# Designs tried in a protein design chat: miniprotein binders against a2bj90. Part 166

Target 1, 235 residues: a2bj90
Amino acid sequence: MSRSARRKTSALNTVLRVVEVFASIQGEGPFTGTYSVFVRLAGCNLRCPFCDTRYAWSLEAGKPLGVEELVEEIARYEPSLVVITGGEPLLQRHPLNSLVEGLESLGLRVQLETNGILPAPARDEQLWRVYHVVSPKDVPVRVPGAKLHPSWVDYARATGRAWFKFLVANEQHVREVAEYVAKLGIPRSRVYIMPLTPEKLDMKELLELHSRIASLAVKWRLNFSPRLHLLVQLP
Key: E = the ipSAE of ESMFold2; O = the ipSAE of OpenDDE; V2 = 0.75 times the mean of E and O plus 0.25 times the DockQ between their complexes.

## First folded at step 20 (miniprotein)

Design QB4 (at its last look DockQ between E and O 0.93; V2 from the best seeds 0.87)
Fold by OpenDDE base, look of step 20:
Parts: C-alpha cells; structure tokens; sequence
Structure QB4 (fold): chain B 235 residues (1-235), chain A 84 residues (1-84)
C-alpha cells in the first residue's frame, strides 16, 4: 500500500463529537425554508443563559463519529443544504474541514452556524468555501466572554459568504445592532435580526413577537430572520 | 446560597408589581405600542419566574434584567404620550 493511500485514509478517519443528526427545514437566516440536514456538534466556548441546546455544551455529550460514516449518513437524506451547528462547531475545526471536503465532493451545499468568537476560515481551509451565519453574542445581548473576532468582517467582505444574525427584543436592541454593524463596516444587506424567544411561548405571543421584530427590520432597513421551525412546529 | 435565592425571588416580585402598574396605565392610554411593550415585559418576566422555579438562576437573572429594560422603555413611552 503506497504512502499516498495511507495519507488519504488518515485524513478521512477524523472523528467528530456529534450530538444529533436530523432532517428538517432551515428556520433561520438567509436559507430559511430550505430542506436541510442538521449536524449538531458537541462542545461550546460560551454558556449563554438563553441557550436552547445546553445539552450540547459538553464535548462528552457527543458521540464519536467518523467523517466518512457521517458523510454517508447525511447523503442518504438527499438534503438541499447541510447545516453544521451545535454548541460551537469551530471547536472541532480540523475534523470539520474534512467533513466539509467530503460533503462538497458529493456536490452538497454546506452552511456553518457559529458564534464568531473563533477566527474565520483561512483561504487554505475547506471551510473557506462554505456559507457562514455568524451569531455574535456581544451585541445587543452581552454574554460573558463573547467577542466577535474581526476576521469575520474581512471574510464577509472577501467572499460574500457570511451573514450576521443578532437576537433582539425591542427597538433599542435593533438600534444597537445598526450602530454596531455600521462601526464594523458590515453591510446592512448581510445583517439579520431575529426575535429573542423564550421557551414555551404560545403561538399567539410567538406570532405577535415575530410581527413586531419584522416591522422593526423594515423600519431599520435590516433583514429579518424568523424562527420558522417554531412557527411550523418542526425540529 | 439561600440568600441569593431569596433576593432573586424578591426582585421578581418587585418586577411583577411594576409590570402590574404598567399594564393598568397602558390600558388607559389605548396606545397599541405601549400595550405591546407591557405584554413583552410580561413574556420575559414569566420566563424569569419559570427559570427561577427550575433553579436556573443565570437564566432567571437574564430574563429579569430584560423584562426590567422593557418596563423602563414602556415608562419612557408613557411619559412621551402624556406630553402630546
């Protein structure tokens, strides 16, 4: 067996800690409404008080899965998009690049969801080629230890493959987002505001909150992200 | 500590009283935006109370602070409506 064959097999044998894999509709951001396979990776560098996926905070909460096996599992769903999410996917950056390579080799589109604390992809990473939705946790809601890494602004400008999604409750939060993105030089066309929804809202309250935040998005000339999966009762 | 729990419970009760007064005042104005802010504060304060009951004090504090911010915004709006 040649040295070349052993190098290819060693790159494909990278292991990810995976919490869950499921098919649903992308409910948020620029790909809202897309039939997607979600891969929730384990481990997070934040402890957001409002997090709905706290079970993914520990790396030990994930099962070890081989990249090849995971690519095969994802491909069986015939997804229009693969969404890599979790706690913070970029904590598993090395095997994640191998996963992206595998998925792209099958012609699958990939979107990453990240809190933007870790550096953006470099030009030599497979992650450079995919779409990114960055969810800063420093504005308007301030999570301890959250700070947007400046390389995400540069990545967005260089590639046009990044969007920024902010949780908001009211007009003051929308103002703070508008000021923040203006200061960083992020184009408004790349900014989404999304309603901050607590758990166990009734459908009437959920719809009214969506309506109010959507109206603020129009007023402030920002994009609106629904929580579509909550509105249509999907995962 | 039991002292931290008690202080958090008192803070939630005080916020509930402030919210009650706000809801009554908002109803008298007939302003839909003010009524919405009062409802929004109620939503977050209920989330704080639920988190507190579960012993999730970080989540309780987060939603309490958010509810208080909305209550202050609604009070400012109410004072602006009185000046018109």
Amino acid sequence: as target 1 above (235 residues)
Amino acid sequence: SEEIRKRAEEAIREAQELLKELIERAKKTGDEDLQWLAKLAEIYLRAAARAFQKGDYDKAEFYLDLALEIIEEAKEMLEELKRK
Scores: ipSAE 0.849, ipTM 0.935, lowest interface PAE 0.5, mean pLDDT 93
Fold by ESMFold2, look of step 20:
Structure QB4 (fold): chain B 235 residues (1-235), chain A 84 residues (1-84)
Amino acid sequence: as target 1 above (235 residues)
Amino acid sequence: SEEIRKRAEEAIREAQELLKELIERAKKTGDEDLQWLAKLAEIYLRAAARAFQKGDYDKAEFYLDLALEIIEEAKEMLEELKRK
């Protein structure tokens, strides 16, 4: 490989298509309440009808940013957690591993949000060392083309760094989740159920839905995830 | 196509009629869980109708199907309450 070709390959491998970078709180899952910087990557391999971030579906929605530049931008926020989300971040896997390397070299804690269709990190990837919240879309919401890659269960068992989060509306959905995770061998301690919240709910409706799903989580001995950012009106 | 839009519009209208009946019957029972199911179906049916009005037929279909599933669950609960 010539020096010129090596430089071109390196530049492509260190560029991410980024929709937005912003500070907020992590409102969902095991790190709920943490002061976070969100990095929303462009591109998604699903078209979920309930998606709140449709503006990130197309790779064209993202602007190319160098990984080094992005690390510096993120660091200026002094985050307690860096949340990498999207679209589907694993569509940009190679430069994403470079970003993770840069963030970890600064001692920053990283969490990735993924729909779990692409395989879990390999042991030699930088992504192996970060936390993952996996949100399968094949049960109970049955999004076309969604299928959890089985490596995520193995990864969770080997590392203890993955949790599984499911959108649910009612007890029938929770029963479907319980059956699904039992069949896959996912322990209840790694499972979160979260309210399926359409747009424009008033606060009373939002609170009651949270209360009902939280009660189901207790009944079924699963973890409950709020959508805390909605409750406290943060992005 | 026009046929897909007409089918979705009629399905939403039918669901709205079913929900109206359900809300009234649920109120008469005084049962909090049944009234919650009726309210939950209303929440998702409103989401379906709003999505349909905006031309987002995939979202409309998703929330309509969910609302209909919840309406059916509520009807089953209502029948059980009548047995008591």
Scores: ipSAE 0.856, ipTM 0.929, lowest interface PAE 0.6, mean pLDDT 92
ESMFold2 (binder alone), look of step 20: mean pLDDT 83; pTM 0.799
ESMFold2, look of step 21: ipSAE 0.842; ipTM 0.922
ESMFold2 (binder alone), look of step 21: mean pLDDT 83; pTM 0.798
OpenDDE base, look of step 21: ipSAE 0.848; ipTM 0.935

Design QB5 (at its last look DockQ between E and O 0.93; V2 from the best seeds 0.86)
Fold by ESMFold2, look of step 20:
Structure QB5 (fold): chain B 235 residues (1-235), chain A 84 residues (1-84)
Amino acid sequence: as target 1 above (235 residues)
Amino acid sequence: SEEIRKRAEEAIREAQELLKEIIERAKKTGDEDLQWLAKLAEIYLRAAARAFQKGDYDKAEFYLDLALEIIEEAKEMLEELKRK
């Protein structure tokens, strides 16, 4: 087979373990408010106590979908952004790169959500070209085994396509984040703090927590991330 | 184990009783920041209790520890306000 035909055939045979595909808005981080299609990949290398998507922890939770089929399904939504999330999507790195290639060939914008334990994309990966929101879980929430891989800071500096988002409850947590990002050399413009929201908060509590964390973001000169989908009651 | 489960249940109940007192004392001060700390501790302690009842002990311990940290902060602020 020609080199062109061989590459196309390889992409067609790649399979991802997918938990769900759905349309909503991106509720967090720099692309908040964007009409998005979410692709939740199965498997996670963490067991965060506060995780909202525990149903995606096991690889067995996902069903196998071919990359070509998945690209076609995503494209039918006509999304402004494709958000690849999970579990931890980088556990399926090889087929994920094939998915990104297919989505980019259609001109679709892609954002990855990751806990940052696995290394940032290399220059020769399709993932190099997409946006990344990295959510370290070792500070302030101190999830065991959650150490941020240092390559993410280098990647952010080289490409300008990565941001770092931290769950915080109070000012002590914000202080810990500020110290952490200063030590790692992460500029404040790339840092978001986001309220740690337990399940079953009423709307008044959600708004109060958002207000308090937003005020801290201003005080500490950091960006604020809402959990907008909770406020507007979208998935 | 059953022993650890019983100790966690007791710890949550003890934190709830302590927080009830702190909420009442915070209201008497009229201090908005202290009242917020008390409310914030309540939010996470409720999350701990709910997680415990569902058998999610890792989540329960996480939110209990967070609630206790905030309760301690509230106690320190309450003592500071008494000195004024």
Scores: ipSAE 0.838, ipTM 0.923, lowest interface PAE 0.7, mean pLDDT 92
Fold by OpenDDE base, look of step 20:
Structure QB5 (fold): chain B 235 residues (1-235), chain A 84 residues (1-84)
Amino acid sequence: as target 1 above (235 residues)
Amino acid sequence: SEEIRKRAEEAIREAQELLKEIIERAKKTGDEDLQWLAKLAEIYLRAAARAFQKGDYDKAEFYLDLALEIIEEAKEMLEELKRK
């Protein structure tokens, strides 16, 4: 067996800690409404008080899955998009690049969801080629230890493959987002505001909150992200 | 500590009383935006109370602070409506 064959097999044998894999509709951001396979990776570098996926905070909460096996599992769903999410996917950066390579080889589109604390992809990473939705946790809600890494602004400008999604409750939060993105030189066309929804809202309250935040998005000339999966009662 | 729990419970009760006053005043003005802020504060305060009951004090504090911010916004709006 040649040295070349052993190098190919060693790159494909990278292991990810995976919490869950499921098919649904992308409910948030620029790909809202897209039939997607979600891969929730284990481990997070934050402890957001409002996090709905706390079960993914520990790396030990994930099962070890081989990249090849995971690519095959994802491909069986025939997704229009693969969404890599979790706690923080970029904590598993090395095997994640191998996963992206596998998925792109099948012609699958990939979107990453990240909190933006870790550096953006470099030009030599497979992650450079995919779409990114960055969810800063420093504005307008302030999570301890959250700070947007400046390389995400540079990545967004260089590639046009990044968007920034902010949780908001009211007009003051929308103002703070507008000021923050203006200061960083992020184009408004790349900014989404999304309603901060607590657990166990009734549908009437959920719809009214969406309506109010959507109206603020129009007023402030920002994009609106629904929580579509909550509105249509999907995962 | 039991003292931290008691202080958090008192803070939630105080916020509930403030919210009750805002809801009553919002009904008298008939202003829809003020009524919404009162409702929004109620939503977050209920989230704080639920988190507190579960022993999730970080989540309780987060939603309490958020509810208090909305209550202050509602008070400012009430003072603006009185000047018109």
Scores: ipSAE 0.846, ipTM 0.934, lowest interface PAE 0.5, mean pLDDT 93
ESMFold2 (binder alone), look of step 20: mean pLDDT 83; pTM 0.779

Design QB6 (at its last look DockQ between E and O 0.93; V2 from the best seeds 0.87)
Fold by ESMFold2, look of step 20:
Structure QB6 (fold): chain B 235 residues (1-235), chain A 84 residues (1-84)
Amino acid sequence: as target 1 above (235 residues)
Amino acid sequence: SEEIRKRAEEAIREAQELLKEVIERAKKTGDDELQWLAKLAEIYLRAAARAFQKGDYDKAEFYLDLALEIIEEAKEMLEELKRK
């Protein structure tokens, strides 16, 4: 078979376990406000007590979906950004690289969300070329088993395509984040703090929490991430 | 399991009583940051109670611990204000 035919056949036989695919607005991090298609992959290597997407923890929660089929579904939404999230998407690393290849061949911009436990992309991976928002779960809230793999800092410095996002409740948490990123050599320009937001918060409380954390971001010269989708009531 | 549930229920109830007093004291001071800390503790303690009622005990414990940490921060600020 020709080289082109072999690559097409390989993409057809690669599958991902997918929980959901939907269109919305990226509500967090550096691409906040962007019309996006979210691809939630099944499986997670953490059991964060505050997790909003516990339904994605088990690999069995996902349905098997061929990469080519998934690329076609995503393309029909005509997204400005494809957000790959989960669980922890890097648990399905091999077929994920195939998905990224398909999406990039259509000129679609891709962002990965990861807890950073598994290593950053290698130079020969398609994931090397996409954007990453890394959310370590060992600071300020210490989830058992969480530890940022050091390769993410190296990757961020080498490529400029990674940012680090931390859930915070108060100034003590922000100070812990500041100390953590300083120790690891993560520049402030790559750091976001985001409000730790429980479910069922009324709109006044949600706005006040956002306001307080945003003020702390200014005070500590860090970037602020809203949870915009909560403010505008989108999924 | 049942003993852990009973201890968690009591801990939440005790935190709720302590928070009521902290809220009242914070209100009397007029201090904006102290009043915010009290409100923030209330937000997370409510999250703990809701999670407990739904049987999500790891989430309940997480938010309870966070609320208690913030309550202690508020109490320290109250003591600091008394010295002034």
Scores: ipSAE 0.852, ipTM 0.930, lowest interface PAE 0.6, mean pLDDT 92
Fold by OpenDDE base, look of step 20:
Structure QB6 (fold): chain B 235 residues (1-235), chain A 84 residues (1-84)
Amino acid sequence: as target 1 above (235 residues)
Amino acid sequence: SEEIRKRAEEAIREAQELLKEVIERAKKTGDDELQWLAKLAEIYLRAAARAFQKGDYDKAEFYLDLALEIIEEAKEMLEELKRK
């Protein structure tokens, strides 16, 4: 391979397609309430009917940003956590590992949001060191093409740095989640249930839905994830 | 197609009629859980109708199916409450 081909391959590993970067509170999962910078990456391998970030489905919806520039932009917010989300962040795995390396060099904590279709990080990836919230789309709601990759269960056992977050509407959905995680050998302490909220709920309906799903979480001995950002009207 | 649109509109209307019956029956029982299921079905059926109006048929179908599942759960609960 020519020096020019090696430079082009190195440049591809240092550029991310980014939809948006913003500061807010982490509204979901084990880091709820944390002051966070969100990096929404472009491109998704799913087409969930209930997706609220459809604008991120195409890679072309993102702008190309250098990893170094993105690290500097994130650092200016002095975040307690960096949340990497998007469509599916792991579609950009190579430059994402470079981003994680840069952020960790500054002592920043990183959390990835993923649908769990793509393989979990390997031990030699920078992504191995970060926190992961995996949101399966095969249970209880069934999105076509969604299947949890089994390596996420192994990663969770090996590292203790993965949690599984499931969208639920009712007790039947919570039962299906409980059966699914038991079958896979996922500890209940790593499982979150979150209310499936349609767009444009009023605050009264939103709060009641949260209350009902939280009560089911207690009944079924699972963790509860709010949609805190919707409750407090933040991004 | 216009035929798919018409069938989806009919399915939403049928679900609205089923939901109306469940809401009326739920109010007579005074059961809080049953009243919640009826309300939850209404929330998702409204989401289906909004998606349909926007031409988002995948989202409309998803929320319609979810509303119908909850309506069936509410009907089962109504039959259990009659046996007590």
Scores: ipSAE 0.851, ipTM 0.936, lowest interface PAE 0.5, mean pLDDT 93
ESMFold2 (binder alone), look of step 20: mean pLDDT 83; pTM 0.793
ESMFold2, look of step 21: ipSAE 0.850; ipTM 0.928
ESMFold2 (binder alone), look of step 21: mean pLDDT 83; pTM 0.785
OpenDDE base, look of step 21: ipSAE 0.848; ipTM 0.934

Design QB7 (at its last look DockQ between E and O 0.95; V2 from the best seeds 0.87)
Fold by ESMFold2, look of step 20:
Structure QB7 (fold): chain B 235 residues (1-235), chain A 84 residues (1-84)
Amino acid sequence: as target 1 above (235 residues)
Amino acid sequence: SEEIRKRAEEAIREAQELLKEVIERAKKTGDEDLQWLAKLAEIYLRAAQRAYQRGDYDKAEFYLDLALEIIEEAKEMLEELKRK
């Protein structure tokens, strides 16, 4: 293979389409409250009607950034956690594995957010060793085209590094989630329920929704996820 | 397209009328959980109306359907309370 061809192949494998990089707190799931740097990757394989990051749906929304440059930018924030999100980050799987390699070489802890349609990491991927919060969109919110890939359950059992997070509005939704996870063999210790919060709620309504869903989590012996960034008005 | 928009507008108005009835009946029961369901339906119906006004019809339909499911849940609870 010529040096020119090798360099072109390498460039394709080491460039990510990135919408934004910013510091905030992780507001959802098992790492709630952690000082984090968010890397929002462009492109999504869903068009969820409730999506609050529609600006990341198109790959064209992202700017090309080299993985080495991105690692250096992230490191300057001195994060406690690097959250890779999007769109759907696994649409850029190969260069994403390169990013993870760079971040891990600096000792940075990494979490991926995914809708779980694409397969879980293989053992030979850098993504195998990072944390994953998987948000299926086929229960109880029935988004067309959403189907959790079964490998995520196997991955969670094998590694202990994946959790499953579901948007719910009421107890009927929680019952549907409980039935779904039981059928798939997802242990309840890996399951989070989170309030489905439309935009423009006042603080009282936000707190009421959180309180009600948290009470349901206790009743059903599931983990509760807030949407903390909404409560504290961070990005 | 305009025909679909008109049907969506009418569906939201019909849901608003149903919700007014459910809110009134829920208040009469004094049941805290039922009153919460009525409030929750109102929250999602407002989200549907807001999305409709902005032309986001996929979001409007999603929240409308959710509001209607919650209204139906509340009506089932009202019937359950009558039998008790």
Scores: ipSAE 0.829, ipTM 0.915, lowest interface PAE 0.7, mean pLDDT 91
Fold by OpenDDE base, look of step 20:
Structure QB7 (fold): chain B 235 residues (1-235), chain A 84 residues (1-84)
Amino acid sequence: as target 1 above (235 residues)
Amino acid sequence: SEEIRKRAEEAIREAQELLKEVIERAKKTGDEDLQWLAKLAEIYLRAAQRAYQRGDYDKAEFYLDLALEIIEEAKEMLEELKRK
C-alpha cells in the first residue's frame, strides 16, 4: 500500500459525521436518569415513519469532526455517561471504534444506541467493551428493511452489556414483544418496553400513556423505559 | 399525487367516524380500560391528521394504521363486555 493510501485509510478512521453534541439526562433504557453527553451521528439505514430525528438521516447533515477533538469536547462536560446515538451510529463503525478507544482511555463509560440491523461488535473491536441498547424496528412496529441481526443475541449472552428496547402502544404489542424475545432466547431481564409517543402530546396524555405502558410492563414481567426527557422537558 | 392525498383524507375521515362510535359506546359501559383505548386511538388519529396536514403521508399512514388497530381492540373489548 502506498503512503498516500495509508494516510487516506487513517484519515477515514479518525473523522465522524456529527449532527450535534449536547449534555442532558439519559431519558430511556437501563441508564435512565444518568447525566450524559449525547453524540448524535449522521446517517441512517432506516426511514422510520415515527422518527423524531429525521434531520440525522443523511450523512451530509453531519459535520466532519476529528475523533481527538470530539473526545476533548465530550470530556469538558464531565459526563457520567457518553451516549452515542444518531440515525444509525454503526454506519460509521471504524471511526466510532476510535472514538470509543479515546473515551475509555479517559475512564468514561459509553453507551451505544442502535437499531440492531448491522452486526454486533466483534471481540477485537473497541465497541465490544461498551454498553448497547438495541432498538429493533421489526417488532411490534414493522419498519421496511428492519431485521434484528442475530449476532446481537449472541453478544448479549456473551457480555451482559446489551439490552433490547421495543416501542409499544398497547397490550397486543407487549404480547408480540414477549413472544419475539422468547423465540430468540433473549432473557426478559434484558427487555425494555417504551411507549410509542407521537409528537405534541400534552403532559396529561403523556403521563397517562406512560402509566398504562408501565402497568403492562409489570403485568408481563418486562422492564419499563420512560421517555423521561419528555416528562421533565429536557433535550 | 393529488389522488394519494384524497385517499388519505378519506381514510382519516372513515377512521374518525369509527372512533366516534367507539367513544360513544365506551362512555355507556363506564369501563376505564375501554375508555383509555378510545382515547389512545384518538391520540394516534390526531397524529395521523397532523402528519397529513404537513404532507407527510408515510407518517400519516403509520399513525392511521395504529389508530385503526386500537379501534379494533376497543371493539373486541366492547363485545367481551356485552357477554358478561
Scores: ipSAE 0.847, ipTM 0.935, lowest interface PAE 0.5, mean pLDDT 93
ESMFold2 (binder alone), look of step 20: mean pLDDT 82; pTM 0.778

Design QB8 (at its last look DockQ between E and O 0.93; V2 from the best seeds 0.87)
Fold by OpenDDE base, look of step 20:
Structure QB8 (fold): chain B 235 residues (1-235), chain A 84 residues (1-84)
Amino acid sequence: as target 1 above (235 residues)
Amino acid sequence: SEEIRKRAEEAIREAQELLKEVIERAKKTGDEDLQWLAKLAEIYLRAAARAFQKGDYDKAEFYLDLALEVIEEAKEMLEELKRK
């Protein structure tokens, strides 16, 4: 391979397709309430009917950004956490490892949001070192093509840096989650249930739905994830 | 197709009738959990109807199925309350 071909392959590992970068509060999962910079990556391997970020499904919806420039942009916000989300961030796995390396070199904490279809990080990846919130789409809601990759269970056991967040509507969904995580050997302490919220709920309906699902979380001895950003009207 | 649209519209109407019956029965029992399930089914059915109006049939079907599941849970709860 010519020096030019190696430079082009190295350049491909240093560019991300990014939809948006913004500061807010992490509204979901184990880091709820944390001042965070969100990096929404373009491209998804699913087409969830309930997705609120459909604009991120195509890779072409993202702008190409250099990893170094993106690290500098993120650092200016002085975040307590960097949340990498999108469609599916792991579709951009190679430049994402470079981004994580850059962010960790600055002492920034990183959390990845993933649907868990793609394999968990290997021990030699920079992604091995960060926190992961895995959102399976096969239970209790069934999105076509969704299946949790078994390596996420192994990663969770090996590192203690993974949590599993499930969308639920009612007690039957919570039961299905409890059975599913028991079958996979996922500790209940790593499981979050989150209310499945349609668009355009009023605040009264939204609050009541949160209350009901939180009560089910206590009953079933699972962690509860709010949609805090919706409750406090932040991005 | 226009046939798929018509079938989806009929399915939403049938779910609305089922929900109406559940709401009426829930009001008679005074059970707060049953009243919540009736409300939750209404929330999802409204989401289905909005998606349908926008031509998003995948989203409409998804929320219709959720509404129907919650309606069945409410019916099961109604039968349990009659046995007490």
Scores: ipSAE 0.846, ipTM 0.933, lowest interface PAE 0.5, mean pLDDT 93
Fold by ESMFold2, look of step 20:
Structure QB8 (fold): chain B 235 residues (1-235), chain A 84 residues (1-84)
Amino acid sequence: as target 1 above (235 residues)
Amino acid sequence: SEEIRKRAEEAIREAQELLKEVIERAKKTGDEDLQWLAKLAEIYLRAAARAFQKGDYDKAEFYLDLALEVIEEAKEMLEELKRK
């Protein structure tokens, strides 16, 4: 078969295991407030005890969707940002690169959310060109097996397209984050601290926790990430 | 599983009793940061208890440990304030 025919048959065989697709706002990180379509991929290489999306842990939780059909579904929402999340999206790396290619061909801006255990994109991957918010789970929350792959720091420096977001509860956690990022050479301009919010906080508690962590962000000269979707009660 | 459940139940109960002591002492100081630490510990301990009741022992243990960390931080501040 010609190269063109080979590409067509390969794209038809590419599927992703998808848990859900929905519109909302990006509530966290550098793109907070952006009208977004979320694509939650199945499968995760962690079992974080605080995880709010445990229903995405098993690959079997996702339905197989063809990449081309998924691109068309996403485009109908007319999103300002496509957020690929999960589980851990990089467990489905090959078809994920195909999805990114399709989305970028339509001029759609893409952001990936990852726990950073699997390596950063290579230069020849479509994922190289998208934005990444990396949420390490080994500091301060200390999830077993959650070591950040060092390639993410190199990727962030080379491309400027990665940020690092950490869940924190108090100033001791912020100190641990500051020491961690300094040791790894992560510039503070790339670092976000975000409140560790358990389920079912009332609005006063949620706001006070945000206020306290935001004050610490200013004190430690780090960026602050809200969990805005919780404040405005969106998915 | 039943052994883990019994251990977790006792640990949560003990943390709840310790938290009551910390809350009382924090109120007497009038220190706003210390009172926040006591409230923060309450938030996480409540999350631990809720997770325990639903049988989510990994989540319960995580939030219990976090609550105990915050309680210890509050106790250290209480001791520091006492020395001054």
Scores: ipSAE 0.844, ipTM 0.925, lowest interface PAE 0.7, mean pLDDT 92
ESMFold2 (binder alone), look of step 20: mean pLDDT 83; pTM 0.794

